# VH-VL binders against Beta-L-arabinobiosidase (hypBA2): the designs that were tried, part 3

Target 1, 158 residues: Beta-L-arabinobiosidase (hypBA2), of Bifidobacterium longum subsp. longum (e8mgh9r892to1049)
Amino acid sequence: TNVDSASKSTTNVAKDADVTGTTYAEKDTNYPAKNAVDGKTVMESFWGTKGSENKTDTLNIKFKDGKQKIDDIRLYFYQSSSSQTISGYAEPANYKLEYQKDDGTWAPIADQVRTPNYAGANYNRIQFTPVETTTIRVTFTPQAGMAVGVKEIEAYNT

## First folded at step 9 (VH-VL)

Design c33 (from c25 with light chain Y31W)
Fold by ESMFold2, fold request of step 14:
Structure c33 (fold): chain C 158 residues (1-158), chain A 118 residues (1-118), chain B 108 residues (1-108)
Amino acid sequence: as target 1 above (158 residues)
Amino acid sequence: QIQLVQSGAEVKKPGASVKVSCKASGYTFTNYGISWVRQAPGQGLEWMGWINAGSGNTNYAQKLQGRVTMTTDTSTSTAYMELRSLRSDDTAVYYCTRDHYYGSTDYWGQGTLVTVSS
Amino acid sequence: QAVLTQPPSVSVSPGQTASITCSGDKLGDKWAYWYQQKPGQSPVLVMYRDSYRPSGIPERFSASNSGNTATLTISGTQAMDEADYYCQAWDSSTALYVFGGGTKLTVL
């Protein structure tokens, strides 16, 4: 049940997007970047950075239907919490949101209202003044000794 | 105890092939990668390539493309590196190494001297 | 293909601090690793992920990595520390590890 009645749009424009992640860990093929846009927020489907040689990692999300107007991003993090979860994952210490301008350069998404205003363990909602873009990217700074798992990223025009 | 034990030294002629083995023990072989590194006499370390022991995926140094094949046999926990069309400048000690992800102590095989001479 | 540059040699007196540098473009964005190699032996990992020390490595070994430079530091240097030292980092453009050229540490 959706408790966020402020959203007027039901269309997640990030679903099934063309995604790439900066991690290249040959042993960790079970947690590919496409899991972050498959429409699942469950523990079995996430993009994972465990084994990454990068100190920060980035998801690049190119919308399947080209240029979209968006004002609302939702991020769902994976957390190692039980014997049935994969060890070594926690929400990031921080995340950075950017969009691609028409000239191919990147700009920060300005005027963000984050709920919560830190990286929450599962659900994070980021509202902002609308941008029009084909592509967003999110850069994650992990907590010390941990990797970042992203169960889903969604984008809406509310 | 974690160990990587390599096959013995080899002497080859130019144009021949060599296949070096690396038998792993003391850990779950398919949870780690195996890298191959060589060191020519009096020279530094040169990274040759990587194999994911679980998936069999490989990535080779561009210099060695078309001449090298890395494989694993998961039933015997053994990695192999085959170098073909040998040249005199392939004379080196060849090492296998375990992946040092997850903060594990990196483990190196004892090295295999391959001498290419006419 | 990334390049990691080390000084060819470093000399130190016993009991002094040795400092071995490793320079590479944006090296601080990657985890750095350090290996010790004594004559006729396989390399041995002495520092991993910038600043962590494997079990069995003396606490006089420490390391850091920021900006374009990683540094291996050996305090209270002993004769047994005389060896070649190599830095290593991941190169995302080739999906391979890259080694520095090596530094010969001499303890006089």
Scores: ipSAE 0.124, ipTM 0.666, lowest interface PAE 4.6, mean pLDDT 85
Fold by OpenDDE, fold request of step 14:
Structure c33 (fold): chain C 158 residues (1-158), chain A 118 residues (1-118), chain B 108 residues (1-108)
Amino acid sequence: as target 1 above (158 residues)
Amino acid sequence: QIQLVQSGAEVKKPGASVKVSCKASGYTFTNYGISWVRQAPGQGLEWMGWINAGSGNTNYAQKLQGRVTMTTDTSTSTAYMELRSLRSDDTAVYYCTRDHYYGSTDYWGQGTLVTVSS
Amino acid sequence: QAVLTQPPSVSVSPGQTASITCSGDKLGDKWAYWYQQKPGQSPVLVMYRDSYRPSGIPERFSASNSGNTATLTISGTQAMDEADYYCQAWDSSTALYVFGGGTKLTVL
């Protein structure tokens, strides 16, 4: 288990955000998107893409308090690791971070410093030049034969 | 082993209704969906719709909207498909199939022939 | 709704390679599935998510999906492979799966 890095800001602005996923929850056997922003990083609470008919899946996170300034995003991925975990999950092969501009269009979050550099199991930190936005989205590309599980997405202004 | 066992053949008159059952075994019923697919004689496969065995959520083909109802009984691990206002062109073999955990379907029932004739 | 187009029939000699195509708009952006159906039998899943083979399916079965076309390939085709083959993909607009029209594979 990765150790969480200290943050200057204690306010996770993504918590309890209005979150939607690209999975079809009515049919797919997955955990709901709300689990990705419920403030928990436990194995029992995650958004899952298992069963998704999409080759890539996206979480859209609209902050509950309107436009936010953020420069630090943290992703916690679910990983199958024992008989007590749900099988078929691994960290994504890649993920993409975008924010919604004032005109409604989407732009990549620029100048990202990722730790680890490539998606790792459980804890991932992305630091970047501050952006102001009401909404961010994360698009996940799964590893071959695997699904992506997101335990939590956090956003901070550090 | 995983099995889907369907009810027997049906003969119906036009305007009647038919309810086909599909008993599932060998897996946790509520962890998978059930889809229904039919095949008219000598024709291809037609997707009728699906049901989430856990939540009961359904989605039906547009052409069958209003005439089809899919249900499940979790206590007996049985899925049901009711088709109403039967027409001659509803004559087909009807299959239940388990929706694969990674998408699509993997296990199929043996099929139920429904014949609609005057 | 989405439409998947398959050739009505494909013929191959024993030992040769059979290729069955399935065409659809942006099909390569979706997962493709393949089913085998023999006369009087239920369909059998032979390929899932473009190129994965279920257990019990011979290695001579393979598949790919790119652009607008998914392809099922059967190398070293055997008499037992004679069957109807259906492709399938998800239609997000209807939230349903769609089958191709099916291809009858004849082993000469």
Scores: ipSAE 0.495, ipTM 0.824, lowest interface PAE 1.2, mean pLDDT 93
Fold by OpenDDE, look of step 9:
Structure c33 (fold): chain C 158 residues (1-158), chain A 118 residues (1-118), chain B 108 residues (1-108)
Amino acid sequence: as target 1 above (158 residues)
Amino acid sequence: QIQLVQSGAEVKKPGASVKVSCKASGYTFTNYGISWVRQAPGQGLEWMGWINAGSGNTNYAQKLQGRVTMTTDTSTSTAYMELRSLRSDDTAVYYCTRDHYYGSTDYWGQGTLVTVSS
Amino acid sequence: QAVLTQPPSVSVSPGQTASITCSGDKLGDKWAYWYQQKPGQSPVLVMYRDSYRPSGIPERFSASNSGNTATLTISGTQAMDEADYYCQAWDSSTALYVFGGGTKLTVL
């Protein structure tokens, strides 16, 4: 199992959020979107895009306690690595972070500092100028021939 | 080794029902979905619906809603498609297909001709 | 619901390159699939996810998908390639797959 070595400085406001994915849940029920916000970073709990008919997929995360101020997002990506893992998963080639504005439109999260700079297996941290929003979304572009698995999405105000 | 073997041809009268079977072998049945596709004589392919062999979830074409039921028996690795209230325009070859891991269909049954005539 | 449009027929001479198009609104944003069907036979998957070939499909088969159009290309077309070809894509509105109308490829 993958281990998260990063410390959590504040409360994860994304935990137990209202989450929806662009994958069709009724057809692909084994890896539901709720797994991406269940507070677990273990290999056994993830949202997966394998079998998705979309070339890119999106998770929408609506915070349970209304508008939140956030400046730190953490993404944990599933990676196939052995016979004990589900095959065909890798970190995305790219991901995009957006937040919903008060008028309902979407805007990119600006001034991002990503660690690592490109998507990596398991732990990814994105720091940015604080935004206030009820909802964020992450759009994933998979690597060629691979699917994206998200073990967890966390959001903080540090 | 992967095979989908369907039941034999059927002749039905209008208003009757038909149930076509599709026995799968050579793979883990519950790891894949099954789709049903039909083809009227001299016409193109029409997607009827799909079933998740693991969860049992289904989705049918709107035009067939209320008349079609797809089921699976995991103990025998067999999928079934029942079509009720048959009419002449239901005359077609019906195919079962294995849903590919990436969404399409990779293996097909040999087809079952269903003829509806008075 | 989504509609995929194919030309009813395409004709080529042996050795020439055949191109079969499949048009749909924003089809390039979806994965396209292609099937070959010969008379009296079940369809056979010949291309998946725009440009990938299943095992056993000759390399002379290729495909692309961009904009509103997916294209199946058969280079060095042979007599055995004469068949009906269908494109297919997911319709998110209905949560079903949809086929194109099919294209009859004739090798003259």
Scores: ipSAE 0.532, ipTM 0.831, lowest interface PAE 1.0, mean pLDDT 92
Fold by OpenDDE, fold request of step 14:
Structure c33 (fold): chain C 158 residues (1-158), chain A 118 residues (1-118), chain B 108 residues (1-108)
Amino acid sequence: as target 1 above (158 residues)
Amino acid sequence: QIQLVQSGAEVKKPGASVKVSCKASGYTFTNYGISWVRQAPGQGLEWMGWINAGSGNTNYAQKLQGRVTMTTDTSTSTAYMELRSLRSDDTAVYYCTRDHYYGSTDYWGQGTLVTVSS
Amino acid sequence: QAVLTQPPSVSVSPGQTASITCSGDKLGDKWAYWYQQKPGQSPVLVMYRDSYRPSGIPERFSASNSGNTATLTISGTQAMDEADYYCQAWDSSTALYVFGGGTKLTVL
């Protein structure tokens, strides 16, 4: 697993956000969307797309404290690696970050610097030109034959 | 090794109710959902609904809302489908099926014929 | 709700390639599944997620899904392949799966 110990900012504005996923929660409630913003990066708490009937899945994150300025997003992906983990999970083949503009329309987050450049296991950092928004969404494309698990999404103004 | 074994054929009068059982074995029952599908004689497959065996959450076809109830007993790894206010057009073979790892379904019960006639 | 349309019947000679289509609005954006059902038997999953083949299903079975149409292809069709075939996909509006009307494949 890829363990990156980058320093954290003091305030994660995505924690305890209003979060919804495109997976049908009632059909599979073991790994609900709320796990992606509960402040935990442990293996036992993640949002999972296993069983999803969508070819791509999206997490919508509405910040609880209203409009936020952010320039740093951190994604923690679940990865199957042992008998102690749930099988069938890997980092996405790709992911897309968008923010909601004041007029309600969605725009891509521009000028992204991703570390690693391609989606990696566990910790991923995305730095970008600051945006002000109440809501962001992340769309995940899974690897062939695999599901996406998100342990945590964090958002900062660094 | 994975098996779904359903209860036997039923003959019912219009207005009666029927409860079909589906005993699962060979896997962790609560890790998968159960769907119910029926097939009228000479007709196609019709999805009735599904139940999450772990949470008990259900979703039924609109045309069956109010008449169908799906339940599970985790202690016996058994799923149940009750259909009430039976009509002649409810005559069909009823199947239970396990949710597939990637969605949809993979293993099926042998089917239960329910005949509704006066 | 979503509607999946299949031809009611398809006929092929032994050894020829059978093609069964399933049409639906934006079906290519969804995962398509295929089931085989023989008389007096339960359905059997033969293809999942557009083009994946379950263990035990012969390699002569293949499938694709794009645009508005999913297609099940059986190469080198055999007598034992005679059956009803159903396509299936998820309907997000109802949170249920939906079947096509089924296609009777006859091997002449």
Scores: ipSAE 0.549, ipTM 0.833, lowest interface PAE 1.0, mean pLDDT 93

Design c33 (from c25 with light chain Y31W)
Fold by ESMFold2, fold request of step 14:
Structure c33 (fold): chain C 158 residues (1-158), chain A 118 residues (1-118), chain B 108 residues (1-108)
Amino acid sequence: as target 1 above (158 residues)
Amino acid sequence: QIQLVQSGAEVKKPGASVKVSCKASGYTFTNYGISWVRQAPGQGLEWMGWINAGSGNTNYAQKLQGRVTMTTDTSTSTAYMELRSLRSDDTAVYYCTRDHYYGSTDYWGQGTLVTVSS
Amino acid sequence: QAVLTQPPSVSVSPGQTASITCSGDKLGDKWAYWYQQKPGQSPVLVMYRDSYRPSGIPERFSASNSGNTATLTISGTQAMDEADYYCQAWDSSTALYVFGGGTKLTVL
């Protein structure tokens, strides 16, 4: 059996991924997409959509080590508060998870079990039927009047 | 009060350059972008480009690539737009605008007339 | 790159409702903005993010944006509303703003 493959089954394969966000190429230079995959969940390190001209925004995450088998995604959202003073952020109203197939087309990640089942502030865990892919993307629909901050997205083969 | 005050009118010959200034006051300059918009006589608004005053990042309209430079001086809260190799069809009123916190341009300078004639 | 199409002119009588359209491919996926420009003056923002009204803009101004069309509506139109009106949206593919060609509102 391959020890390297077994070791990867417990690691965050999204860490340091090649990541792009639909807002990063525009105006939000303080909260770039790379902050969502740097392995840090501290308050100041997040990808932010504040000021986005898009009504929904997408993170595209291409794994550093190529094709990975994953069955577990974890999303950490920034929420503005008295102790988290960057204003205008809340968890999204909804998010959509997709993976890239070998032919370059996108498919929804099927059979998701979300904890919590609606997007919650900070930690969200999504478990699903395993997929093999090089790339995932997440599309966020913000709550009215709010922006979305993603502190981290992690992907595992549990 | 938030204000954008632009430099005075300019008269230039074809082939020359012009540099228009935009002094910002009443807000934290480095937290916002500055866009430049021009309007030829009797015509509509034409977007030229923007600069992020915090990072210095710029993006220019494709038709102006190579002829325009946008800069800022954060110590004086001033944005600049330089247009080179002027042609007669560059005759326009040039506006600076501030990007709104939750929107596009919300505050406009008074405009700077640049006339290009031989 | 995206094109925003406006009618060149709209004419209304005082007290009537004026409607100015702005059409663009998938414009409803973006925030739309509206500017008023009176002769010899700088443009002023009159609606932002589809339907929000800046402080100082009369509540007779309203706007909407869905599908391919944004609409600025002025109810109870007054002579002082006579101006050119421009729509605007951000085009992410080019990272630039796009203005509509403008609509001249005439109040007879």
Scores: ipSAE 0.189, ipTM 0.671, lowest interface PAE 3.9, mean pLDDT 86
Fold by ESMFold2, fold request of step 14:
Structure c33 (fold): chain C 158 residues (1-158), chain A 118 residues (1-118), chain B 108 residues (1-108)
Amino acid sequence: as target 1 above (158 residues)
Amino acid sequence: QIQLVQSGAEVKKPGASVKVSCKASGYTFTNYGISWVRQAPGQGLEWMGWINAGSGNTNYAQKLQGRVTMTTDTSTSTAYMELRSLRSDDTAVYYCTRDHYYGSTDYWGQGTLVTVSS
Amino acid sequence: QAVLTQPPSVSVSPGQTASITCSGDKLGDKWAYWYQQKPGQSPVLVMYRDSYRPSGIPERFSASNSGNTATLTISGTQAMDEADYYCQAWDSSTALYVFGGGTKLTVL
């Protein structure tokens, strides 16, 4: 068996990616986009949309090592609780996954199987027909009155 | 009661600088942004820029880039806007506003008239 | 930078409905805000986040925002509503708020 192939099948290619978000949370800089790809799923390390003037927000993830084959994305959402000082966050009402084609245009990721089907607090796994891309983006629609916190996004070739 | 109280009117010559103060009271100063807005005589409102009172982060309108500096003194709950290299078309009423970081400006200072004339 | 376009004036009779528009590219993707300014006064927030009213603003004020247009509506317009009205939205490209040019509402 090819050691490179086995290693790549377990490798999170989104870790330390070049990441940008659409939010302008300059009034609250504690939750920058890079927190979504730092390999941590703990509550204090997340990208937050609190303060956004956008009705939906997008996280853009450009893989560090260029073009990757992926078929598996994992999303970890932050959820505020009454015992925590960080308030106003819940899993999104919806999220949309896209990949960037070689010509720079965006296409939806096809044939998704989501576990769970609706966005859940913390862990969400999305399996799909493999794509080869340098960049993915996720667009989040928040629940009414809430912001979205992304603790981590991971991408794999399984 | 929340208040934003600005410094008094200024008369300046072209090429001079002006520094307008905005003293906040009645709330936790570092939890909110401060924006500066000006209004030339008979004209509409023009957004100049903002400062995060907690972090000190700023962003300025491109038209004013290089001529404006916004600062805060958190010990006195006071925001400052300095406009340099004044021109006659900088004549305006200058307002400070409190920004909730969810994007509304709910309290306004009384305005400071700055007149620039040779 | 985003441009928000308003009609320069709107005239209505007392008791009628006034409608003030604010147009901008994809304005409905952003939260819209409305301010009232009477002569010699600082502006006052009258609608925020498209359709919410601050405490103390009469229920005859309403607003909407979709597509390229936000609209402020004043039903049962009174003489005291005569003022300049400004729309406002965030411009992500400059990281600043942008105001519309303003609309003078005349109640005759």
Scores: ipSAE 0.235, ipTM 0.689, lowest interface PAE 3.5, mean pLDDT 85

## First folded at step 12 (VH-VL; from c30 with heavy chain G33Y)

Design c43
Fold by OpenDDE, look of step 13:
Structure c43 (fold): chain C 158 residues (1-158), chain A 118 residues (1-118), chain B 108 residues (1-108)
Amino acid sequence: as target 1 above (158 residues)
Amino acid sequence: QIQLVQSGAEVKKPGASVKVSCKASGYTFTNYYISWVRQAPGQGLEWMGWINAGSGNTNYAQKLQGRVTMTTDTSTSTAYMELRSLRSDDTAVYYCTRDHYWGSTDYWGQGTLVTVSS
Amino acid sequence: QAVLTQPPSVSVSPGQTASITCSGDKLGDKYAYWYQQKPGQSPVLVMYRDSYRPSGIPERFSASNSGNTATLTISGTQAMDEADYYCQAWDSSTALYVFGGGTKLTVL
């Protein structure tokens, strides 16, 4: 894994957040949304969109401690790579980050610096101008013929 | 070859129950869902519900809640659909289908005619 | 509860292109499926996830999903294509699939 040890000193405010996914098309899933905020970046715990009837899927993350200031989000994407992994997963073709404003409306997180620039397998870092919000959401567009798996979403105030 | 073979036609009185079977073969039964779809004479298709053949988890159409029960027997790769408190408007051909995890219903049983008449 | 609307009937001459539409609220956000049903037979999946053909389905069958309308297209329509066609899509509110009302395709 590409976990930055330096981040351990910073509180992940997304951990154990109230999380919901939009993969309602799954009749019965073993990859619930809560896996995306359980503090684990392991392959065995992820939110998956395989079988989703939605062309795009979204994770809504409501921080448990109310409004948070954040300027750093980290996304860990599941990728099928061997017989030990579940097939059919790849990093998304694109993802969108939004935060909920005080009036309840959604706005894009502005001035994002993404590393890598395009979604990559496993570790992705998004740095941006700080926002204060109770809730963020990430919308994923899958690659053609693939599903999106999110092992973990982390949020920090660096 | 993948096949879904359903039980034979049924004739029931109003208020009675019917249980239709669907025997699957040619694939790993527990890896798929089974859905039930019915079609009244001269009418369209109506989705009744689905069951995860492995876990047994189900979801039924609201209009059938309380009257329908879907089950599976993994040892025989057979799905069952029981419909209770039958009424005349339950008269239809009932189909079992194999639903892929991706949502496609790629195989259908031959259908079972259930006639409800006094 | 989601509703998918299809024209009740479509007629084409042999060799012409038939188009069958399926409209529904937010259908553009969902994948559409199509089934063919001939008299006295079980339905057959002819298109899945908007535009993919199952094995064994002729290439003259195609489909697309634009806006909130899915369209099944049959090019070079043949007599054997005469059947009822049903669209299908997932309903998130009920966690069930929903069928359109069906379209009777007549080949004149």
Scores: ipSAE 0.633, ipTM 0.854, lowest interface PAE 0.8, mean pLDDT 92
Fold by ESMFold2, look of step 13:
Structure c43 (fold): chain C 158 residues (1-158), chain A 118 residues (1-118), chain B 108 residues (1-108)
Amino acid sequence: as target 1 above (158 residues)
Amino acid sequence: QIQLVQSGAEVKKPGASVKVSCKASGYTFTNYYISWVRQAPGQGLEWMGWINAGSGNTNYAQKLQGRVTMTTDTSTSTAYMELRSLRSDDTAVYYCTRDHYWGSTDYWGQGTLVTVSS
Amino acid sequence: QAVLTQPPSVSVSPGQTASITCSGDKLGDKYAYWYQQKPGQSPVLVMYRDSYRPSGIPERFSASNSGNTATLTISGTQAMDEADYYCQAWDSSTALYVFGGGTKLTVL
């Protein structure tokens, strides 16, 4: 489906954000966190957790233009599907979304409607009660024996 | 046969430097990290740092900052660890080990004894 | 700054089960690794990513990791298992691995 056509705004405020991941970035420079916010949802551009020593990994996204009002997040996962793809990747078993409050503390994003309800192989849309924030983070729990690849995370005010 | 073969034992005076080599064979050298670990006589294992054999990126233990340099030569599949300004408490067996994306060190060199004495 | 604490020694009779612990704050959030070292030899990986056993390691070796504690278990302990054992985990704050202090396993 063309799920982007439901948005009242086409501005992805996460594009080119200042992004960091909790995976051992020094050990895995081929699939850096910046790939998750480069505006590309294609198979060649993703942030990967392969080789992570963490049982969960977190992607922090600090918006380039400061505080933004958002109510719509889109997540695109990488998956291994053939010998032409990089092995060992599947959508996460689950993911958790948080935003940073003005005092620097973190709160869960409330009232989420997820499409699909469980992490889907590629496209995931999360709609929620609007928040105003400079920074969001997503924590991924991988499926057993797999790593998580994030092709893109987008954020909109719809 | 995956092997890591290290250079021979060294005897050094305080203030000198030592460079230990670690030649890898039997695998694609640039796909893995090389970690360096040392063990003082009768003591436990201590991580010194690592180098990404593909990119050359390094990270060193804070206590060794400014005294250690880790390098690779990808044409010979060889890693090097140089420790400068040696002190007597640097006397140890120095190991190289293969480290990969999954975070395991599954192959170890035979160790290189470095003795620092006045 | 991660610290991994192991008992300095464990003693068992042949055929009994040995249990070696490794404690650290929220260690169960990381994968744990175990190494065996015999006198004059390099360390050998005996368990990785909490509970996986490398090829060539006897099935009597097993391991677990949850909460603050990882545990290496050797069932049917044999004289050849007498060695020093080290746990290891990643420390994200330094971007290095950390070893525990080591445990001498004595079989008598």
Scores: ipSAE 0.276, ipTM 0.713, lowest interface PAE 3.4, mean pLDDT 87

